# VHH binders against Citrate synthase (ctsA), part 17

Target 1, 373 residues: Citrate synthase (ctsA), of Heyndrickxia coagulans (Weizmannia coagulans) (p27660)
Amino acid sequence: MVNTNQFIPGLEGVIASETKISFLDTVNSEIVIKGYDLLALSKTKGYLDIVHLLLEGTIPNEAEKQHLEETLKQEYDVPDEIIQVLSLLPKTAHPMDALRTGVSVLASFDTELLNREHSTNLKRAYQLLGKIPNIVANSYHILHSEEPVQPLQDLSYSANFLYMITGKKPTELEEKIFDRSLVLYSEHELPNSTFTARVIASTLSDLYGALTGAVASLKGHLHGGANEAVMEMLQDAQTVEGFKHLLHDKLSKKEKIMGFGHRVYMKKMDPRAAMMKEALKELSAVNGDDLLLQMCEAGEQIMREEKGLFPNLDYYAAPVYWKLGIPIPLYTPIFFSSRTVGLCAHVMEQHENNRIFRPRVLYTGARNLRVED
Below, E stands for the ipSAE of ESMFold2; O stands for the ipSAE of OpenDDE; V2 stands for 0.75 times the mean of E and O plus 0.25 times the DockQ between their complexes.

## First folded at step 4 (VHH)

Design x03 (from e21 with A33Y; framework vhh_etentamig_d1)
Fold by ESMFold2-Fast, scan of step 4:
Structure x03 (fold): chain B 373 residues (1-373), chain A 124 residues (1-124)
Amino acid sequence: as target 1 above (373 residues)
Amino acid sequence: EVQLLESGGGLVQPGGSLRLSCAASGFTFSSYYMSWVRQAPGKGPEWVSGISGSGGSTYYADSVKGRFTISRDNSKNTLYLQMNSLRAEDTAVYYCATEYRVWSPGKTYSFDYRGQGTLVTVSS
């Protein structure tokens, strides 16, 4: 009576869901977002264009974009109770755990939590998009015994996020570069955190619960933290020669080097990484300091020549975030903040055509053991 | 201010040895990676050797590997380069070098420091 089924470890390559949201086209080396090439979108469109595309279904015209920005501005503030909860956390708390706590507490302020109609979930998505940047930035300030930085109504969405982190109004160049990074991190088919959100949503749980699970997933070493690890390596190395040595040492020990390799762009640099490399060049020119650029180019050459591996988005996004004044512990929370729109789109799609995920196991343990008193 | 002062250069015959020293001041020497860089007349600078802040890791250009030894004494804020089996092509001005950088998000202050150099001439 024991059945043995085909077991696929990690569900690698298993088609677990149907989606119209995004697709990793490994044949044509393309990341598809609602039918558009992400790279084409990233050259001329901003984060709010992607928000409108993923949540409303179309690229916005100017009036729709203005309406979306005003909608999000109404959602920037978080309840004082959330600031109080974050203030109770030990100062050694992980930023991703602080973010997860804040997102979880937000559910308790939703009076329509059981309503899963499209329009109600859409309103929740905008509430989460508005409030998560505040939670990310100000949980960090609270954990460092600093006063929360209140959002400003005069700044764009991305400028405001960077402002809340750094305490300084960004320049036009800084805003443009940061906004583009949010576009590039916004959606990526079915990574573990998106799958986790869909699994939770499949129970008809709420959007906050789904995102809370996604934060927990992204905290995992095998999923998130690659951008933080890249900047930590650069900071530890301090010099071009130090970074060359660090990489050769890791390669000799057969250690994985973060920031290299991508499922879609396996034989060339990820074009998203190339865009962040150009951003790093622009920031380096403006402030007269190209050390991080030189270090990254040296590492890129070593990995290409010795391993046939190429930079992914994390490799160049990390030094860009450093140049923008962002502390390393916020890089993964920023990644999550960007991905919030994709996660919301996936949860809403799951609710609209739902089937609970109920896998089975191949049992490999002992059978027919007798119980002794 | 960061200051680096090299000494120990001179005229030496092929096959001979010299020991270069670099006295460092104005920064926390033990926290910084240090390098030796050389420049022959009419040529660009060539990196020769490097050493981690603790002295636990040392690196060499292929042209000097097995002949030169880099070391440091953090208690004396001094960097050394022991040069053995010297060749005519080792003739150059040798510079002690480090990068002083403020490692803080959004800060732009980075300064490459190198000393005045010490001349090594390998000739009969």
Scores: ipSAE 0.262, ipTM 0.662, lowest interface PAE 2.5, mean pLDDT 89

Design x04 (from e21 with A33W; framework vhh_etentamig_d1; at its last look DockQ between E and O 0.01; V2 from the best seeds 0.00; counts 0 for: pae E 17.3 > 2, unsure alone 62.2 < 65, off the site)
Fold by OpenDDE, look of step 5:
Structure x04 (fold): chain B 373 residues (1-373), chain A 124 residues (1-124)
Amino acid sequence: as target 1 above (373 residues)
Amino acid sequence: EVQLLESGGGLVQPGGSLRLSCAASGFTFSSYWMSWVRQAPGKGPEWVSGISGSGGSTYYADSVKGRFTISRDNSKNTLYLQMNSLRAEDTAVYYCATEYRVWSPGKTYSFDYRGQGTLVTVSS
């Protein structure tokens, strides 16, 4: 039992919440989601399956999955006011900021905002899952002085999301790969953004507020910025040799290399990363351009040899998203969009079994100061 | 204000047919999943059938599958239930309701809005 009177920096290792949603099993190297290993699920199940599992507690049958998809499709549209607000943002704004604002504004349109009943929150969750992809995609378009893209009802959930981003109907391969990435990002126990959401929710604040806070958390480069950082490194390097040099230089300076290391998979590559690596191979084969793959493989080897570190999900997700035509600033917003279902599940659970978070501090500041007359 | 008004109920002999209608107003009808629910005397509410906003997806309770057909006309803001081969056990007040959840057979449902209902009596 952690001594509650001891300061634990970053709350490292501290059990902060009781949950039935997710568990990182470092002993068995599993990411448990509602009793299933997420990796095992990712081999055969899609994002909507995960949505149903997290919100309804079961893996859906085909009829349930179809109903879910239809439900979400009805929620694709956002109030015009959202578009207007986004249009008021400076063009230099980051899409994560736009997303934060967009999610926040949605709260004002909820006529039952103070109702925290399970059924009401569940409805909100589906609304958010329907609307957040729109906000993510169109925030980018608006910030680049493009017309907002309207959702397509005849596409799958994932295909429509990718379409709204790129303006092009994706191929089956692209859809499959993108959907897989959503699965892999969907839930991860209690990272900073999820903890933040639960902290906010513990005041009995609304689901929108909790998610708004989660967006703010995930924006931090120590949390959600790894995929963006990886792609920036790859762009800076331009070649395999350039990337090798870049990594050696950073290592010599004792700089952190983004895209490597994982809390669960310490001795081998994250299986999620392996899946995305395969996706990168598939996409590279389509047009014969395997430069990014070669660069990533070279980096993987260097980091293994020099630091004993392995790629995480973000390392290979970054070049995959690049090949899908996704702009770099949307990598983190897409990550959030995927994580929305997990966040909602956590907030709902918090509301249903609530205790307000109220930690104390180790005070190291001045004492007994007096104002001089 | 959301309004749901059911009609078409009545007395019918076993094996007979009825067509129920539900007139909806006060909301964007085409954006909502709609359901029929029934409540028999002395029993709790039973989900009967559902249809997606676009009408592209339809679902039925096992008890009515093959006998009932749900449909909608979004241009008229109207929901329908064609009931064929009626049985005594189909006797109930039938309600039109909005639903906003993932459908699953055998679950207990909460509804956002429900009408006053229309009585269907199947008796010889």
Scores: ipSAE 0.210, ipTM 0.664, lowest interface PAE 2.0, mean pLDDT 92
Fold by ESMFold2-Fast, scan of step 4:
Structure x04 (fold): chain B 373 residues (1-373), chain A 124 residues (1-124)
Amino acid sequence: as target 1 above (373 residues)
Amino acid sequence: EVQLLESGGGLVQPGGSLRLSCAASGFTFSSYWMSWVRQAPGKGPEWVSGISGSGGSTYYADSVKGRFTISRDNSKNTLYLQMNSLRAEDTAVYYCATEYRVWSPGKTYSFDYRGQGTLVTVSS
């Protein structure tokens, strides 16, 4: 008899690391970030508040927040060589592959690459936070034979990110909504990409390598791409009735519908999704067009009634990003950009209390085969 | 100026077939969802079928599934409805319809357009 009780498929429920960064509290249905409820933070704090909390350990005062904003502004520029590398990619390249290439190449420009001291890694984290939005936005423009959009000194971090993508200065409402989406995607305990980053970091490899692996992980359809898939369904359907028919057709074929279900919020809508639904209502009111809201509400009703499934963050973030002027292929890169702060925090924590990951296997293959001369 | 002109209607016997055409002009046809809507005598409008701009996705009302086929020729700016196994209950004025909507990130312009209609009568 083989003892399969030692083998936990996908490591589901296995406690693989100790962390002070975040916790998915399934008992109280809370996402904890450095001791704070993420939902409470998202109501009053912006993305830079989360950046300071995760990397410096505290919610910033006004002076600290201004200093952080100026620090990140100095890091927006990307080496020309990286733009040249991205320009050599085939025009059919996936934006996630372009992002992975850009992050990987950044390592070659770090003159302190072998230094694992906390202060040096902290500087790298800020460099990555500053440069990744530029790589995300401008790799897309390059792949479309368009000129890169340079960041502006008079815009906030989130407004600048959205500006580099759209070429248009966002309104205050657009900036607020986009910033909130970055807060909501910023950290989530130990999903596959974060675990991948920690595994790579456990070898004492560099922060760029860890994030490169995390990009590769997030590209996988079982982890990332759900927000893109949701908006692709909405765009394909184009109408409320079209979307109802699309969902019924997929359900009749027993296909999985992206944008539904969550490990913590199994019996109700993800509260982060509810916040994005409110953002969609606000954008719809300002734009005078509530079609996407009506489509999403119809889909929400069908999935609740037929499958007992509820929207997750991706379901409502997708139409919000569409309303903000963001092309669908950038939704997963934006998710990664947001998560960069959490990934950096995890890599730094791993380096500071390191143990290399070295799992074993349950061998189920052939034995004692003989080699003949 | 968006213009939709239907043709192909007429008298047909039960079990027969008919193909409707809609010539579209005044917009980038290949970028827009197109629909067929019908209105039977004394009844309200009923959505019949829809097709994505590329033609990659098609949808049908339960009353016509398996009998009707929507298609488009983007090179000719023409929408089609192939109607097979026609029934007396299919008797209606058939309208080519589009929501002229810019399906582009951040843009929100839409107008509903309907053609003049083409009458289909299914009778012995």
Scores: ipSAE 0.324, ipTM 0.718, lowest interface PAE 1.7, mean pLDDT 89
Fold by ESMFold2, look of step 5:
Structure x04 (fold): chain B 373 residues (1-373), chain A 124 residues (1-124)
Amino acid sequence: as target 1 above (373 residues)
Amino acid sequence: EVQLLESGGGLVQPGGSLRLSCAASGFTFSSYWMSWVRQAPGKGPEWVSGISGSGGSTYYADSVKGRFTISRDNSKNTLYLQMNSLRAEDTAVYYCATEYRVWSPGKTYSFDYRGQGTLVTVSS
């Protein structure tokens, strides 16, 4: 029988898993990744360093990083059948729907799908890390009646990803900034999508199924798309004064304003947002157009003064992605691509020390109704 | 039909001044953000300045900040560009445009040009 004192709607505050992967340390104001402060990692390490840390357990030395990069290069291409399946989608489909379909189809090419051993799951994780950027970029091109952009063997992981999106090789600055965004998005304890992935994995279902569910969760309006929403607000506003007006209108109507607030960084700007603000300054200097920076700085001030809220990562990542030439509908798919390593780590951890999730309900409906003959 | 008619261009010496005008018709002028965009010979379009529908907000490219002033008179459906301290690099055809948001990587806005523009030549 269910004890009503144990009913926790939405599981708020429930500790649902043990993990060695990450946690949000609200006491010390840190996002911890495998024992390291994410902020400290993001200052000196690239995305492939994070991949090795999360999947292999250590920050790689030079030889290990070279091996990892070569391993991923072998996995950049997708089966032609993925392109064919994506080509069948209506052109009105959102890239997150295409991503979900593409990840799901990848399972069909795995002849060892029921094998959940660590080494086999690790191989799948590297395949997913290699192929998801291709699926993300080229589903967009397909949906817009553009030719797919093939990956290049002479580009770094992050440069290649941005290249596939834009069709142009990035500058060193653009590559550095994009790579940093992937680091900052890579892992975040137990958001709904990671929890969904662990729930699926707890049934001993496969890694692809878990990631497919994670894509579906991340598309949900209350979970993903905050960076898209920030850029949509900036576009709607058009100017500094327009953005001030937009924010004041939303505040007067008590509407939620995306891009502000974070559980860990409640009394200051999210340090990740500060890093992306600096990136926005650098990109704005290149083309002499700092309108987005000025708009964002004005919004930062209004929200601080009116609500005591501060920018989170998405607030400044959105205009950075715009400056990199990234279409808004790809912001959430890129977030997922970055989070793929964290999701894989969580699924592998769940498989290796598993207990199926078995929640109950508090039944409040009718009882003892009779079926008429 | 939407019409934008630019005028006020001409030949001017470096350091001189010109005032451009743009007569608008065929749409609700006060509801649209307006811009000046210029195109130098052999180059692509360059955004110069923008102004909100009410005229309360103005923006400038770094290359013209402090030298150019955009304004509008909504009662006359007219957009203006006061250009001071002109330089040879300001030589271009100047177009009046409405601003649109577009789905285009790397762009914030796009512009709708309907007039023939007005030529500004800055030369000794």
Scores: ipSAE 0.000, ipTM 0.142, lowest interface PAE 17.3, mean pLDDT 87
ESMFold2 (binder alone), look of step 5: mean pLDDT 78; pTM 0.783

Design x05 (from e21 with A33T S54K; framework vhh_etentamig_d1; at its last look DockQ between E and O 0.02; V2 from the best seeds 0.00; counts 0 for: pae O 13.8 > 2, unsure alone 61.3 < 65, placed apart)
Fold by ESMFold2-Fast, scan of step 4:
Structure x05 (fold): chain B 373 residues (1-373), chain A 124 residues (1-124)
Amino acid sequence: as target 1 above (373 residues)
Amino acid sequence: EVQLLESGGGLVQPGGSLRLSCAASGFTFSSYTMSWVRQAPGKGPEWVSGISGKGGSTYYADSVKGRFTISRDNSKNTLYLQMNSLRAEDTAVYYCATEYRVWSPGKTYSFDYRGQGTLVTVSS
C-alpha cells in the first residue's frame, strides 16, 4: 500500500528507533535509564555515575569512578584556536550559537574523524564531556568582554563547571545541588535534539556533527529555552503578587505558560521538579531569602487550580540556577552540557546498529503545471 | 522621602503573641506590595511575609505559615504583623520593607527597607 494517506504530523507517537539507553514509561510514571529509575539514581548517584552508566554500561565502582574523573580532567582544556574563533563572534551572539560554533570547530582537531569504532567514539564522548562546560562558561565570558576562567584540578567535574561560570568556588551544598540538576537533565528517550543527533549519525557522520545538529535543535523555541523563560517571568514579576498577576494575564490571553506539563507526569508534579524545589528551599534557608520559593509556590497553585497543570523540571531548576549565581542565558547551554552524555550514547548506539533514515512525503502541492514564457 | 517606622516589638515568652506595626509615609502606600523581613542575631535577612497593595493577597514563609498574619490599613498607611505561637527561633529585628526593583543572579536580599526595625525577643 502507498502511504499517501498515513501521514502522522510531527511523528507524534511513531516509534522511530530501537534503544537500550532510556524509556519514558507513561504506564508506571517512570524515566528509565539503562534499566534504572532516574529518580532512584538522582537520590544517591552523581553525574559521573550517570556518565559511566550511559557510556560504559554500568554504575562505576570506586576505581572506575576515579579513572573516569582523571580521564575527564585531561579533557577540560580547549584548543586556543577555539577561544580565538569565539572571540571573533559579535558581542550580541546568542549563547547557543557560540556553543554550536565551539562544538563544530572541535571536529577539525580530531585526526581520526572518519573512524566509527566504539573505542574511538568513546574517546570522543569523553573529549566532548570535558570540553563543553569550558566552551559554555568561557564563550559567555568572552561575549561579555571578560577573561576566561580556567578549571581547577582540585574541584570535581560539576564544581569546576559552576566555578568556570561564576568565578567563585562553590560550597558543598551548591556543588551537590548543581550536580543533581545535571543528573536530572542527563537523558530523556527521544526528544527532537536526540532524534536530530540520531538522524545525522544515521549517515555515518561524526559525533561532533551530530551534537552540532542537536545544539541547533535545542536552540529552537519549541524544544529548548523553557528554563530561561521561567526565570525571565520570575524576574519580570519581581514579587509574589506580580507573578500571580503575570500568570492570570497570560491565562486570560490563552498564552502558553512555560515550566508546566510533562509527557510522563501529567497528573502530578514531576518528581525531578520536586527535587529542585527542595534544593530551592535549602538555598533559600542558607541566604535567608525565600522570595523565589514563595513566587513559585503561588504559580504552582494557580496552574494546578485553573489549568490542572503541574510543574516540570524547568519550573524549579530555573530559580535554583538563579540562586547558584548562573546568568539566565546559560540555562539552555547547561541543559545541553548535561544531555551531552545521553546524546553521545545515542549516536554511538546508532553507529553500531545503523540504518539511514529515509522518510517520504505526502505531496499536497500543484501538479502538471506547464512552463510558459 | 520614603519613611517606614516599625514598632510593637518586645520580650515575650515562647507560645506568646505580639502585634507589630509599620507606619509608612512619603509614597502612595496603597500602590505598593509591603513585606516583613527579619534578621536574627548572626544571620542574614529572611523574608517573612508579604501583602498586596489592596490587601487581597497575602504570602508567608513556611517557617511562620499558620502562626503569623499580615494585614494593612491603607486609610492609616499602616502595615501589621500579628505573631502567634512565638518560638525562640522567631527572635530577630523585624523590618517593614517595600519591593526591591533590581534583580541579579545569586541575589541574597530581594527587599528594600527603611527605618530602625523593631526587636522581638522570645525567651523565658
Scores: ipSAE 0.086, ipTM 0.508, lowest interface PAE 4.6, mean pLDDT 87
Fold by OpenDDE, look of step 5:
Structure x05 (fold): chain B 373 residues (1-373), chain A 124 residues (1-124)
Amino acid sequence: as target 1 above (373 residues)
Amino acid sequence: EVQLLESGGGLVQPGGSLRLSCAASGFTFSSYTMSWVRQAPGKGPEWVSGISGKGGSTYYADSVKGRFTISRDNSKNTLYLQMNSLRAEDTAVYYCATEYRVWSPGKTYSFDYRGQGTLVTVSS
């Protein structure tokens, strides 16, 4: 039992919320989503299935899935004002900052912003799921002085998202792999960004505010950005031997190596990472270029031997996204886009059963100070 | 040792044609998607065209579609770029490469091999 009178740094291990949404079963190494193992789902189900499960409470049948997809397609467009605002950002801005701004601006266009009824929030969630991919993709284009890409209605949700990023219609394999990545990033119990969203929501603030806060949280290099960092390391190394050298050098300097370690998966590789590794193999086989795979495998071995650490999802997601033609600065924004459905589910649940978060502090500051006359 | 050697560049008038070649060695050529990339003076690298290992799929930048044709002869370990209707803006050093990505103007990412390039100058 957690002693409520004891300071627990980082709230590590503290039960902060009651939820029916998700659970990390560290004993069985499962990510439970609405009663299902996410890993098991990821083998046969797509991102829209997860969306329906998290927001509607059930795995959709084919008709339901089609209806969901149609609903989302109607929400792809963003107000012109969003594009205008993004265009005002310095070109040096990171896409995560643009995303934060974009999500924030969307709130101003909601005519029912203060309505927290389930049906209204549900509609809002679908709007966000439709628009956030657009904001993610076009934030990058705008920041690089490119014309925004318009969504394609004839593509699947995931295919359109990838298209909007790359400007190219993806192959079936690319679509499949990208969609799988979205599934794997979709929900993960109560990480910092989700907790932040619930904290904000607990004030009965709106869903946009909660997501805006979540973007800010995820931007932090201790939460998001690991996938970017991994790809940067790979890019710097360029070769298998170079990567080995780079890792040994970092280890000798006691530097943290991104892409390794996980709070839930401490004794073995994150199953999600394993899935992305397979994706990397598939993509490598397409063009016969397995350099990134070889590099990653070498790194995996080194970290296992030297530190007893295993790859997390970000480690193998990074080179996969690279092979899909996704620019590095969009790795974290894509992560957020995927997580949008989980965040919405948590915020909705918080609104429906709300208690404001108000923790106390262990005060270590000065006492009894007085103004001297 | 992996080697890529470009040839066929030169001076040509607008509207003219050139055919570039790239001789590859040191790897299984037919297993790799190959690309042409170009870099104009004062500009960043630009992806031009790609072709799958077996030659079944070809890709082109919008700027060269309809004018350039990529091909390969795997029996000779050679990559080709037929350039027709050349324009002044096509002036650049052209490189043969394996996997090569350009994310935005002036930004290029490459992990794999690239040749020394061959200069193409389009001028009246």
Scores: ipSAE 0.000, ipTM 0.281, lowest interface PAE 13.8, mean pLDDT 91
Fold by ESMFold2, look of step 5:
Structure x05 (fold): chain B 373 residues (1-373), chain A 124 residues (1-124)
Amino acid sequence: as target 1 above (373 residues)
Amino acid sequence: EVQLLESGGGLVQPGGSLRLSCAASGFTFSSYTMSWVRQAPGKGPEWVSGISGKGGSTYYADSVKGRFTISRDNSKNTLYLQMNSLRAEDTAVYYCATEYRVWSPGKTYSFDYRGQGTLVTVSS
């Protein structure tokens, strides 16, 4: 029995769950995914390798990876009813609201919704992984009065996702870079959205409901959208000198500057950011336009010199996504798409060893008010 | 079509002041940075000053810092340059210019668009 008088605002420092999935090791500067260093995985493995690791427990061999890819291809299409529902949204709808609605509707097409068993949840996870990229890409097109882009059977998972967004088949370089971004975003211990998913799962609610809640959490101003904010700053600044001035002005006003700092990589550049910086260099060389690279390098220098802060993944992922042809409103939905595998793993883990989350409050309101007769 | 119309130039004595205006049309003025560029006789163009689309950031060449002030009124699509403590070396045709970038996913690029200019002559 715990002492319900102890008030810990925001649950700061509370160890709320046991997990075998992931861990932020601040001592060794490592993001641990199923026992592996995420950076080590990202050097040689693709997103489908991470999917198999998180959902099946092992890095796949080639036959297993091929089978996984074929399984996901069977799940790319969404029911026409989802397209119809999304078409009814006001054209001013936020892309994260469209995503939330689409994920929520998927539950209605699941004929085993009451079943919480591992094997059934695993099938759901693969369905979500297949369908969410379609929902993300095509909700954007619908909101912009554009024709949906249908998935293609001859593209890899990551190439198909980028294709549905842009309407153009990606080059080999673009596919490689986008796939890597999905690996790097795939899992990150217990952010608010993953915690929300586990809280919902702890009531034995379904996987779709848990992910619906995770979308809602991720939309929150204090949680999601750091990569969008980085790209918005770059657009607003327009030039290298503009960005330098923008950053100095924010620093003088002590404003938070998105794209810098990380719990694990506090004393150095986030190695994931370094990988995306190299990707930005490659993409800039292809089209002969390095303005965004120059801007980001200037900002990196200013923040290091003025505050001793270093780029995190979002700082360099944002201009990379821009170079890939991805519109800014889709940055957070793509982040969610990448995180889907981690969220599914967490919900399944919660269902399989569950205790409901049931916190108390410290009451500070009025007492003994009279109800008039 | 993008159009920029400069005005406000003239003859002034050293130490004097002028205020230049630039009327803009044919693009979403408030979304883009604007600059003043000057060209003295026999010389190439020299960037003088710039201002962000929202007006929150201003930039100046060393040769004019402390003497010139750039501003904009986005409700009137107008760019301004207040020039104080004028010197003979400030004599030039002054152009407003846009770093009018077409921002679309996958690319950025600029139109270097410049008006016809307004002549500023600083002479005793």
Scores: ipSAE 0.000, ipTM 0.287, lowest interface PAE 11.8, mean pLDDT 87
ESMFold2 (binder alone), look of step 5: mean pLDDT 78; pTM 0.786

